# Ledger of designs, part 19: miniprotein binders against Uncharacterized protein YPL067C

Target 1, 184 residues: Uncharacterized protein YPL067C, of Saccharomyces cerevisiae (q02754)
Amino acid sequence: GWKWEQIKEIIESGELARLKRSRQMTDKYHEHKKRTAGLDMNQYVLQKLGWSLDEPQLENAAAKAFSSSTLYAVRANDFPYNFEPGVVHLVLWSKVALPVHSPDKAVREAARARMNAFLQAQPLLRPLLSSGHVAWFVNYPELQSVARIFHAHVLLFFPRERYSAEQVKTTVDDILSHGFEPLA
Key: E = the ipSAE of ESMFold2; O = the ipSAE of OpenDDE; V2 = 0.75 times the mean of E and O plus 0.25 times the DockQ between their complexes.

## First folded at step 7 (miniprotein)

Design k4 (from x34 with A26M K35A Q78A T83L; at its last look DockQ between E and O 0.03; V2 from the best seeds 0.00; counts 0 for: pae O 7.1 > 1.5, placed apart)
Fold by OpenDDE base, look of step 7:
Structure k4 (fold): chain B 184 residues (1-184), chain A 89 residues (1-89)
Amino acid sequence: as target 1 above (184 residues)
Amino acid sequence: SPEDIRNLKEKVDQLLERIWELKEKMFKGDPEALAKEIEKLEKEVDQLEEEIKRLARKGVDPETVWELKLEILWLAIAVRYLLEEIREK
């Protein structure tokens, strides 16, 4: 699997396709994608809710995202990429889409800053943050597997030399149970 | 079963419709009454989450389960957001 340092390098380079290709269930994904081709249920949901990407809330995305616990959720990725042992793959769902890939540099940087600030503020991630063992990325639209709902992949690295499997499980369970704290 | 999945998707659609209606009423109705309705929706979303988990255990296609989980999760976020907005009014 991908080593943590490789993962970070790929994220930094923006070559996210490499990570996507390393998905464990690639074959099933492709099969599923073929079967669901033409149906964008997520867009339908957005439309029904009146939460289009054109909604004003996006204009203040960098300020509003993660500002309330009702605006996001953390889940485990059921289909993690092929990472080395100790890498935990979480998915951070957000009602507020952050334009982290905006062609506008200022917009992009603000969005990224918000994400970083949010993660940096998490007490549950504190032990990992100091060691550089927290990373995140958002797939490009063309690389998104299923949902067009904004979500970030949050990766946590628990080096095996420092953490037992049990410790990892406990920490992850805590994260999933308590979630992340909002950032005002 | 495929039928179960279809039913679940239909239920999601129904909930979306109700959410839409509530959103339209957000500034017109009694906040407490609306909150109760949204709370009801929240419970129903929770039920959907449990249902999809059940289906997963029964061997439904993992990717399908994943897709539905994502949709339901987003729905849950939406409902909670609406609840917050209404309660703050």
Scores: ipSAE 0.014, ipTM 0.299, lowest interface PAE 7.1, mean pLDDT 76
Fold by ESMFold2, look of step 7:
Structure k4 (fold): chain B 184 residues (1-184), chain A 89 residues (1-89)
Amino acid sequence: as target 1 above (184 residues)
Amino acid sequence: SPEDIRNLKEKVDQLLERIWELKEKMFKGDPEALAKEIEKLEKEVDQLEEEIKRLARKGVDPETVWELKLEILWLAIAVRYLLEEIREK
């Protein structure tokens, strides 16, 4: 699977299609079954998060992303990508879309700065942040299976030489049970 | 022993495949029958957690044990999500 430094290089280069699951047949099979079941994956995710499509969009959305715990949710990825052991693959879902791929440089940089500020403020990520072991990316729309709901992949790296498996479990369980703190 | 490690790795792979199958079934399956399948899967993950602890106490290859513990952690999280989903039905 991809090593941590390779993952960071791929994210920096923007070649995000190279980050994929080890079981491509699983993706094909899953997509077929959801089509035959009549389930819209966007609606499925909204149901799982307890969210509604009818909520009004916030004005100045990029500046207000993550400002309340009701605007986002953190979950483990059910089908993590093919990464080396110790890479924890989370998904950060947001009711407020961040235009991190905007062709407008100022808009894009502000969106990315908001994401970085949010993650950097998280007490549960502090030791990983200090070591450069937190990374994130948002797939281009053509790579997304749930294109109507903004979500970022958040990757946490726990090197074996620094973390016991029990320490990884404790940190991950804390993140999943308490969630991330909102950014004012 | 190397056989014990191989058997554990094979069981982890089997449970991962089972998780994929259950996620597909969640779209159309009978909730009560699925809940029983998920509860069986939960017990199998618990058994893997105990087995890896047993191998760790015997001093089996600590790098392999670390990696397997992380894989079993992912299995446990995936099962937790399946339980949450089926309980909402």
Scores: ipSAE 0.687, ipTM 0.858, lowest interface PAE 0.8, mean pLDDT 83
ESMFold2 (binder alone), look of step 7: mean pLDDT 81; pTM 0.769

Design k5 (from x34 with L16F Q78L; at its last look DockQ between E and O 0.04; V2 from the best seeds 0.00; counts 0 for: pae O 8.6 > 1.5, placed apart)
Fold by ESMFold2, look of step 7:
Structure k5 (fold): chain B 184 residues (1-184), chain A 89 residues (1-89)
Amino acid sequence: as target 1 above (184 residues)
Amino acid sequence: SPEDIRNLKEKVDQLFERIWELKEKAFKGDPEALKKEIEKLEKEVDQLEEEIKRLARKGVDPETVWELKLEILWLAILVRYLTEEIREK
């Protein structure tokens, strides 16, 4: 699977199609989709999150992303991508879309800045942030399985030489139990 | 020891497949039967945690133990989500 530094290089280059599930995991994911009896994945995810589809706010939408705990949810990825051991693959779902791929440079940069500010404000991520061990990406629309609900892949790298398995468990459990802190 | 590691990895993989199968069934609904299966799954994850502890005490490679513990952690997380999904339906 991809090593952490390779993952960061791929994200920086924008070649996001290279970040994908292994062949075996891809087969399992597709089998799961067949068994959902024809329901689309957008409705499946909305049900699991307890959400109605909310339209992004047209004005100041990026500035309001993550401003309340009711606007987002962090979850473990059920079908993680092919990354080295120690890479924890989370999905950050948001009711407010962030146009991180907008052709408008100012819009794109503001959206990315909001995402970065949100993650940088998280106390549980501080040691990983200081070591360059947090990364995120939003797949291009053609790569997305759940296209109607904004979501970002959030990757946390826990190097074996710095973290026991218990320390990883404690941090991940805390994130998933409490969620990320809102950003005003 | 290498055979023990191989057997543990195989059981971990089997439990992931069981989790994904039950996750799909949870969406379609049959809560009473799924609750029993989830409880059994929780017990099997607990057994894996005990097994990896035994292997660690026998001097299995620390990197291998660390990686398996992380896989078992992910199993535990997915089982918890499965329980949560049943309650929400």
Scores: ipSAE 0.628, ipTM 0.837, lowest interface PAE 1.2, mean pLDDT 83
Fold by OpenDDE base, look of step 7:
Structure k5 (fold): chain B 184 residues (1-184), chain A 89 residues (1-89)
Amino acid sequence: as target 1 above (184 residues)
Amino acid sequence: SPEDIRNLKEKVDQLFERIWELKEKAFKGDPEALKKEIEKLEKEVDQLEEEIKRLARKGVDPETVWELKLEILWLAILVRYLTEEIREK
């Protein structure tokens, strides 16, 4: 699997395509995507609700994202990428889409800053944050499993030298049970 | 089966529509009635979650299961959001 340092480098480089699942899974995904092409009802409804990825008020997105516990959810990725042992793959879903890949630098930076601030504010992540063992990324639309619903991949690295499998499980369970704290 | 998945997706879509309707009503002032409707939605979302788990056990394509889980999660978030909006009114 991908080593933590490699993962970080890839995230920093923006070459997220390298983190793709196995070719076999990728093929299945693409096949599925083709089959589900055209189901736009959910996107339509989300737009009506003002929760679409296409929210014109991007500045407001950076301010609103994660401001309430009702606006996001953290789950374990049931189908994690092929990472080295000790890497935990979480998915952070958000009602408010963050334009972290906006071509507008200011917009992009604001969105990224919001994400970083949110993660850095999490007490449950403090031990990992201090060690540089928290990373996140948002797939490009072409790489997203569900492009119409904003979600970020949050990766936690628990080095085996420091953490047992039981400790990892306990910590992850705690994160999933309590969730992340909102950022005002 | 593909049909089961299709049906599930349709149910998800229907729930989104209901959420939209409830959002509009949430500002019109009958919190008790809205609460009941939201509770119903919550139950239905829970049922969908169980259904997708069942499908997963039956060997449905993992990517499909993943996508459905995400959509259901989104529904759950929206329902919770509505719940909070009603409580704050």
Scores: ipSAE 0.012, ipTM 0.276, lowest interface PAE 8.6, mean pLDDT 74
ESMFold2 (binder alone), look of step 7: mean pLDDT 79; pTM 0.743

Design k6 (from z1 with A26L K66W W70L F74W L80R; at its last look DockQ between E and O 0.63; V2 from the best seeds 0.55)
Fold by OpenDDE base, look of step 7:
Structure k6 (fold): chain B 184 residues (1-184), chain A 89 residues (1-89)
Amino acid sequence: as target 1 above (184 residues)
Amino acid sequence: SQEEVEKLKEKIERLLERAWELKEKLFKGDPEALKKEIEELEKEVEELEKEIKELARKGVDPETIWELKLEALWLAIQIRYLEEEIKEK
């Protein structure tokens, strides 16, 4: 699997297409898609999040994203990517879409700043943040399986030399149970 | 021992696939029927944990055990996700 340092490099380079599921998982995914032809993944995600697309989009995404606990949700990724052991793959869903890939530099930077500020403010991530073991990316539209709902992939790296499997479990359970704190 | 480790990894992968299938079925189908399948999956995970412990007892290196535990953790997370989805329906 991809090592943490490689993952970070790929994210920084923007070559997100390289962050793929294993071939085996991809094949299984395709097989499954054939069997579940007609399943609207967007509806599925909305249902599981308890969200509706009828909700008005808030203006000023960079200021409003993550400002309330009702505007986002943290979940585990449905399919593991081919990462080295210790990398935990979360998905941060947001009702407010952040234009993190905007061609406008100012817009892009503001969106990225908001994402970074949100993650940096999380108490549950504090130990990982200090060690540089938090990363995030947003897939390009062509790489997204659920394009109608904004989501960021948040990766946490628990190196073996610092964390037992039990410690990882505890931390991940805490994150999934409590979620992230909003950023006003 | 190495063969046993590989078999266990394959088992985890199969169980992850099952979890995914259940997730899709949950969207389409009867939550009650799926509860039983989830319970069966949970039992498989418990067995998996025992198998990992047994490998540790047999002297499999701590790094490999650590990796297996993390893979098992991921599976457990998927199961918890399914349980939460069922409760919401």
Scores: ipSAE 0.384, ipTM 0.729, lowest interface PAE 1.5, mean pLDDT 85
Fold by ESMFold2, look of step 7:
Structure k6 (fold): chain B 184 residues (1-184), chain A 89 residues (1-89)
Amino acid sequence: as target 1 above (184 residues)
Amino acid sequence: SQEEVEKLKEKIERLLERAWELKEKLFKGDPEALKKEIEELEKEVEELEKEIKELARKGVDPETIWELKLEALWLAIQIRYLEEEIKEK
């Protein structure tokens, strides 16, 4: 699978289609979609999160996203992409959409700044942030299976030389159990 | 040995497939009918952890043990999601 530095290069270049599941995992993902026939993937995810798409859109998305724990959820990706061992693949779901790919530079930069500020404020991510071992990306719409619900892929890298498996487990369990802290 | 490591990786893959199948059954099915299968998966993870420890005692290199433990962690996360879904339904 991709090495951490390659992942960062791909994200920086914007060639996000290169970040994908292995062929084996892709087959498993497609079988999962067949077994959920009768619901589109947006409705499937909403039901798993207990959310509704009929919530009002918040003004000033770059100021309001992540401001309350009820506006987002962090989950492990059930069908992670093909990355080297030690890369933990999380998905950050948000009721507030952040236009991180807006053609309007000011809108895009504000959205990206909010995402960065949110992640940088997380105590559980501090050691990883300090070493450049946190990355995120939002797939372009044509790459998304769940296009109506904003979500970012959040990747955490735990190099074996620095982290025991128990340390990885402790950090990941804490993130999944408590979620990320809201950003005021 | 390398053969034992490969067999254990295959076991983890089979347990992950079983967990994903149960997630789909639980989405549409009766939680009580699936509770025993989920409990069996939890027991398999406990056994898996013991098997990884035994490989470490047999001298399998630390990087391989670390990777196996991370694969087992991912499986445990999938089972935790199943348990949470049963409690909420």
Scores: ipSAE 0.654, ipTM 0.849, lowest interface PAE 1.1, mean pLDDT 85
ESMFold2 (binder alone), look of step 7: mean pLDDT 80; pTM 0.761

Design k7 (from x34 with Q78A Y81W; at its last look DockQ between E and O 0.75; V2 from the best seeds 0.00; counts 0 for: pae O 1.9 > 1.5, pTM E .797 < .8)
Fold by ESMFold2, look of step 7:
Structure k7 (fold): chain B 184 residues (1-184), chain A 89 residues (1-89)
Amino acid sequence: as target 1 above (184 residues)
Amino acid sequence: SPEDIRNLKEKVDQLLERIWELKEKAFKGDPEALKKEIEKLEKEVDQLEEEIKRLARKGVDPETVWELKLEILWLAIAVRWLTEEIREK
C-alpha cells in the first residue's frame, strides 16, 4: 500500500485517483453496493448517520462548518484505501458543504482554511499534527461514491516506532466515541 | 510460523466479510435479530487477540505482531459500530 510520504505527495499534486482500494476491498465494496440496492447511497449514509432524510445539504455557509457537533460526524471508513500499516482512514461527514475544489480561488482557499483550522484545533490530533502525520482530501465529484453529502477523508499516521498498537486503539476509540470538538 | 500468520489473516478477512454482511442485514431488516451473532463476533475477536499473544510468545517478529494487532483493531472497530447500529442511539 502507499507509504505515508507518498500519500502526502499524491494529495498535494491533486492526483487523487491514485488513492484507491485494494483489489480485495474493491470487490467487497461492490458487493456492498449490490446489497444496498433498496436505497440510494445518499439515503443509506443519511440513515446510518442518524441525519434527517428530508434535511437539505447546507450550502454557502463554509465559515460555519463544524461550529456545532450536530453539523458533522466522524466515522471509520468501512472500505479503507490501500495504505501502509499504521494509517488510520477516517471519514468526516458534514451537513455544511465545503467547496474545497471551487474554481473561485477565494472560495476554495476559505473552505480549505476552515478545514485546516478545524483539524488543527483538535486536542486528540495534536501529537500527530506536530509530526505532520495528519492529512485530508476530498475526492473530486467523479471519484465520489456518495456525491450529495459532503465528506472528507481524514488520514492519521501512527508510525510503529512511536505508537504501540494499544495507543493507536485508545486514540482512535476516543475520536470515534467523543467525535471532534466544534470550532466556533 | 508463516502458516499460523496466514491462518490468522484468513480468519480476520472472514470475520470482516461477516461483519459487512451483518451491517447490511441490520440496515435492511430487524437489527435486534442480530444480537447473538454480534456476541459471537465479539468472542471471535477476543480469540484472535489471544492468538496474537501466543504468536508473540512463539517469537514472531514484533513488527509483524504490531501489524496484526492493527488488523484486529479494525475488526474490533467494525464490531463496535455494528453494535451501535443495533442500539440506534
Scores: ipSAE 0.518, ipTM 0.783, lowest interface PAE 1.8, mean pLDDT 83
Fold by OpenDDE base, look of step 7:
Structure k7 (fold): chain B 184 residues (1-184), chain A 89 residues (1-89)
Amino acid sequence: as target 1 above (184 residues)
Amino acid sequence: SPEDIRNLKEKVDQLLERIWELKEKAFKGDPEALKKEIEKLEKEVDQLEEEIKRLARKGVDPETVWELKLEILWLAIAVRWLTEEIREK
């Protein structure tokens, strides 16, 4: 699978299409997609999150995103990418879409800054943040399975030399159970 | 043995597939039936965990054990996710 350093490089380059699922997982994904043909994945995700599409889009995304625990949710990725062991793949769903790929530099930077600030503020990520073992990206619309709901992929790297599987489990469980703290 | 490891990995893959299937059924299926299936999955995941522990005791490469533990972690997370989805219905 992709090594952490490679992942970071790819994210930085913006060549997100390179971040592919393993062949096996890709096949499973495709099979799943075929089996779920006709299933509105957006509705599925919304239902899972307990969200409604009728929720108004909030203005000033860079200021409002993640400002309340009701505006986002952290989940494990259903279909892991082909990453090296120790890379944990989370999905951060947000009711407030952040224009992290906006052609407007100012808009894009503000959006990215908000995401970074949000992640930096998370106590559960502190050890990983200090070691540069947190990364995130948002797929381009053409690469998104659920395009109507904003979501960021948050990757956590637990190097084997530093973390046992049990430690990883504990941390991940904590994240999934408690979620992230909002950023006012 | 390497075969044991392969078998374990295959089992993990099979369980993942079942989880996905159950995820699909969770939308249309009988909640009670789903609960039973989830319980079965939980038991199987637990069995896998025990098997990994056994392998570790037998001197399987620590890196392999670590990887397997992480894979099982994901299974456990997925199962919990299913459980929560069913509970919310």
Scores: ipSAE 0.234, ipTM 0.619, lowest interface PAE 1.9, mean pLDDT 81
ESMFold2 (binder alone), look of step 7: mean pLDDT 78; pTM 0.723

Design k8 (from x34 with D13E A26L E71Y E84R; at its last look DockQ between E and O 0.76; V2 from the best seeds 0.00; counts 0 for: pTM E .789 < .8)
Fold by ESMFold2, look of step 7:
Structure k8 (fold): chain B 184 residues (1-184), chain A 89 residues (1-89)
Amino acid sequence: as target 1 above (184 residues)
Amino acid sequence: SPEDIRNLKEKVEQLLERIWELKEKLFKGDPEALKKEIEKLEKEVDQLEEEIKRLARKGVDPETVWELKLYILWLAIQVRYLTREIREK
């Protein structure tokens, strides 16, 4: 699968279609969808998160996203993409959509700045942030499996030479049990 | 041995298929009726964790052991999501 430095290069270039599941995982994902025939993946995710689609849209998304723990949720990806070992694939779901691909440069930069500020404020990510081992991307709409609910892929890299498997487990378990801290 | 590693990976794939089946059934059905099956999954993940320790003692290279432990971590997270869904339904 893709090495960490390749992943970062792909994200920076915007060639996001290159970040995808392996053939084996893709087959498992499609088998899952067949077994849940008639299931709307948006509704599936909303139910798992306890969310509703008729939530009001917040004005000024770049200032309000992640401001309360009720506005977002972090989960492990059920069907991770094909990355090298040590890359942990999380999904950050948000009730507030951030227009990170807006054609308006000011809107796009403000949205991206909010995402970066949120992740940079997380105590549980500090060692990884200092090493350049946190990355994120939002797929273009045509690449998304769940297109009606804003979500970002958050990738954490734990290089084998720096982390035991237990250190990875401890950090990941803490993130998933505690969640990310809100950003005012 | 390579055979032991293949057998462990096959067991992981079997558990993954059962996890996906249970996720569908929990979404559509009665979570209490599936509690026993999810508890069995928890025990089977514990058995896989012990098998990885056995492979390490038999001299399987440390990089492979590390990678298998991360794979089992992800599997354990999937089972934990099932347990959470039962509790919250």
Scores: ipSAE 0.669, ipTM 0.842, lowest interface PAE 1.0, mean pLDDT 85
Fold by OpenDDE base, look of step 7:
Structure k8 (fold): chain B 184 residues (1-184), chain A 89 residues (1-89)
Amino acid sequence: as target 1 above (184 residues)
Amino acid sequence: SPEDIRNLKEKVEQLLERIWELKEKLFKGDPEALKKEIEKLEKEVDQLEEEIKRLARKGVDPETVWELKLYILWLAIQVRYLTREIREK
């Protein structure tokens, strides 16, 4: 699988299409898609999150995103990417879409700044943040399976030399149980 | 031992596929019918955890054990998620 340093480089380069599932998992995923033909993944995700598309979009995304615990949710990725062991793949769903890929530089930078600020403010991520073991990306629309709901992929790297599997489990469980703290 | 490791990884992948199927079924409606299936998955995950412990005792290298534990962790997280979703319906 992709090593952490490679992942970071790919994210920085914007070549997000390179972040793929393993061939085996891809095949299984495709098989699953065939079996679930007709399943609206957007509805599935909405149901899981308890969200509705009828909820009003908030203006000023860079200011409003993650401002309340009701506006986002953290989940484990349903489909594993081909990452090295120790990389934990989370999905940060948000009711407020952040234009992190906007062609407008100012808009893009504000959106990215908001995301970074949000992650940096998380107590549960502090040990990983200090070591540079947190990364995130938003897939381009053509690479998104659930395009109607904004989501960012948040990757956490737990190096073997620093973390036992049990420690990883505890940290991940804490994150999934408590979620992230809102950023006012 | 290498074969055991491959078999374990394969089993994890198989269980992940089952989880995907259960997610579909859950979306379509009957949570009660899925409870038994989820319980089975939980048991199977527990069995895999025990198998990893067994492998560790047999002298499998710590790095491999660590990797396997992480694979199982991810699987367990998915199963717990399903369990939670069913309970919340």
Scores: ipSAE 0.536, ipTM 0.809, lowest interface PAE 1.0, mean pLDDT 86
ESMFold2 (binder alone), look of step 7: mean pLDDT 78; pTM 0.724

## First folded at step 8 (miniprotein)

Design m1 (from k3 with K35A T83L; at its last look DockQ between E and O 0.78; V2 from the best seeds 0.64)
Fold by OpenDDE base, look of step 8:
Order: C-alpha cells, then sequence, then structure tokens
Structure m1 (fold): chain B 184 residues (1-184), chain A 89 residues (1-89)
C-alpha cells in the first residue's frame, strides 16, 4: 500500500487520481455500481447521515462550514484505499461545501484554511497533528463517488513504533463516538 | 503457526466481502432480513479478536499481530455501522 510519506506527497502535488482503492475494492465498487444502477448513492448517504438535500445552502462557506455539529459528520471510510497499515481513513461529510479546488485562488485558499483550522482545533487529533500524521484531501468531482454531498478524506497515520493496536483502537473509537468539535 | 496466520488473514478478507454484500443488500432496503446475518458477523469478528490475542500469546510476530489487529478493528467498526443502520430503520 501507499506509504504515509507518499500519500502526503501525492496530496501536495494534487495528483489525487493516484490515490486509488485497491484493485480488488475498485472492482467490487464498480460491480456494486452496476448492480445498483438506478439507485441514488447520494440518497443512501443522506439517509445514513440523516440529512436532506432540501436544506438551505449556506452562504459564506469558509465561515460557516463546521460551525455547528449539525453541519458535518465523521465516519470511517466504507471502502479503504490501499494504504500502509496504520493509516486510518475517515470521511468528513459536510452540509456546507468548501470550494477547496476553486480556480479562484482567494476562494480556494479560504476554503483550505477553514478545513485546516477545523482539523487543527480537534483535541482528539492533537497528538497526530504535532507529528505531522494528519492529512486530508477532497477528490475532484470526476473522482468522487458521491458528488452531491461534500466530503473530505481525512487520513490519520499511527506509526507502529509509536502506537499499539489498542491505542489506535481507543483513538479511533473516540473519534467515531464523539466526532469532531465544531469551529465557531 | 504460519498456517494459523494465513487462515486468520483469509477469514478477515472473507468477512470484509460479506460486509460488502450486506451493505449492498441494506442499500436495497431490506434491513430486517439482514439482522441475523449481521449479528452472526459480529460474533465472527469477536472470534477473530480472540484468535489474534491467542496467536499473540503464542509468540506470533508482533508486527503481524499489530497489522491484523488493525484490520480486525476496521471490521468491527464496519459491523457496528451495519448494526446501527438496522436499528435505526
Amino acid sequence: as target 1 above (184 residues)
Amino acid sequence: SPEDIRNLKEKVDQLFERIWELKEKLFKGDPEALAKEIEKLEKEVDQLEEEIKRLARKGVDPETVWELKLEILWLAIQVRYLLEEIREK
């Protein structure tokens, strides 16, 4: 699988297409898509999250995203990418879409700043943040499985030399149980 | 033994496949029919957790144990999600 350093390099380069699911998972995903042709995966995700598309879009995304616990959700990725052991793949769903790939530099930078600020503010991520073991990316629209709902991939790296499996379990369970704290 | 590890890895893979199938079925809207299957899956994951602990005590390579524990953790998380989905419907 992809090593943490490679993952970070790919994210920084923007070559996100290189971050692929394992071939096996990709094939299964494609098969699943074929079998569920006609089923709206967006609706499925919305249902799981308890969200509605009829919710008003909020203006000023960079200011409003993650401002309330009702505006986002953290879940484990259903279909893990081919990462080295110790990389935990989370998905951060948001009702407020952040234009992190906007062609407008100012808009893009503001969106990215908001994401970074949100993650940096999380107590549960502090140990990993200090070690440079938190990364995130948003797939380009053409690479997104669920295009209608904004989501960021949040990756946590737990090096074996620093974390036991039990410690990883505890941290992950805490994150999934408590979620992330909103950023006002 | 190496065979035990191989068997465990294979079982982990099999359970992931089953989870995928269950997710697909659940997506199609039949949660009640899947409850028993998911419960069975939960028990199997628990068994894997015990098995890896046993293997660890028997002196299996710590790195292998670490990796397998993480995979099993992920299985457990996925199963919990399935259970939650069924309970909410």
Scores: ipSAE 0.533, ipTM 0.801, lowest interface PAE 1.0, mean pLDDT 86
Fold by ESMFold2, look of step 8:
Structure m1 (fold): chain B 184 residues (1-184), chain A 89 residues (1-89)
Amino acid sequence: as target 1 above (184 residues)
Amino acid sequence: SPEDIRNLKEKVDQLFERIWELKEKLFKGDPEALAKEIEKLEKEVDQLEEEIKRLARKGVDPETVWELKLEILWLAIQVRYLLEEIREK
């Protein structure tokens, strides 16, 4: 699977289609999609998160995203991509969409800055942040199956030389049970 | 032993498949009817956690133990999600 440094290079280059599931995981995903045929994947995700389709869009996304714990949720990716062992694949769902791919440079940079500020403020990510072992990306709309709900892929790298499996479990369990802290 | 590692990997794969079957059944069906099956799945994941601990205490290759523990962690997370869905409904 992709090594951590390769993952970062692909994210920086913007060639996000290269980040994908293994053939076996792709087959499992495709079989699930067939059995769920006819379902709106947006509604499937809203049901799992306990969210409503009619949530209002906030006026200034770059200032308001992640400002309350009711505006986002972090979950493990059910169908992780093909990454080396120790890469934990999370999904950050948000009721406020951040235009991280806006053609307007100022809008795009403000959105990306908000995302970076949010992750950099997380106590649970601090050791990984200091080592350069946190990365994120938002797939282009044509790569998404759930296009109406903003979500970012958040990748955490736990190199085996630095982390016992118990340390990985403790950190991941804390993130998933406690959630991320809001950013004012 | 190598056989013990293969058996544990096969059980991990089998439980992954059962998790997916249950996710589909919960999506299509009544979560109350599936609670016992999900609780049994939870116990099977607990048994895998105990088995990998036993292999680690016997000195099985630390890299292999580390990777398997991470796979089992992912199974445990998926079971937690199934349990959360039952509690919501």
Scores: ipSAE 0.662, ipTM 0.848, lowest interface PAE 1.0, mean pLDDT 84
ESMFold2 (binder alone), look of step 8: mean pLDDT 79; pTM 0.752

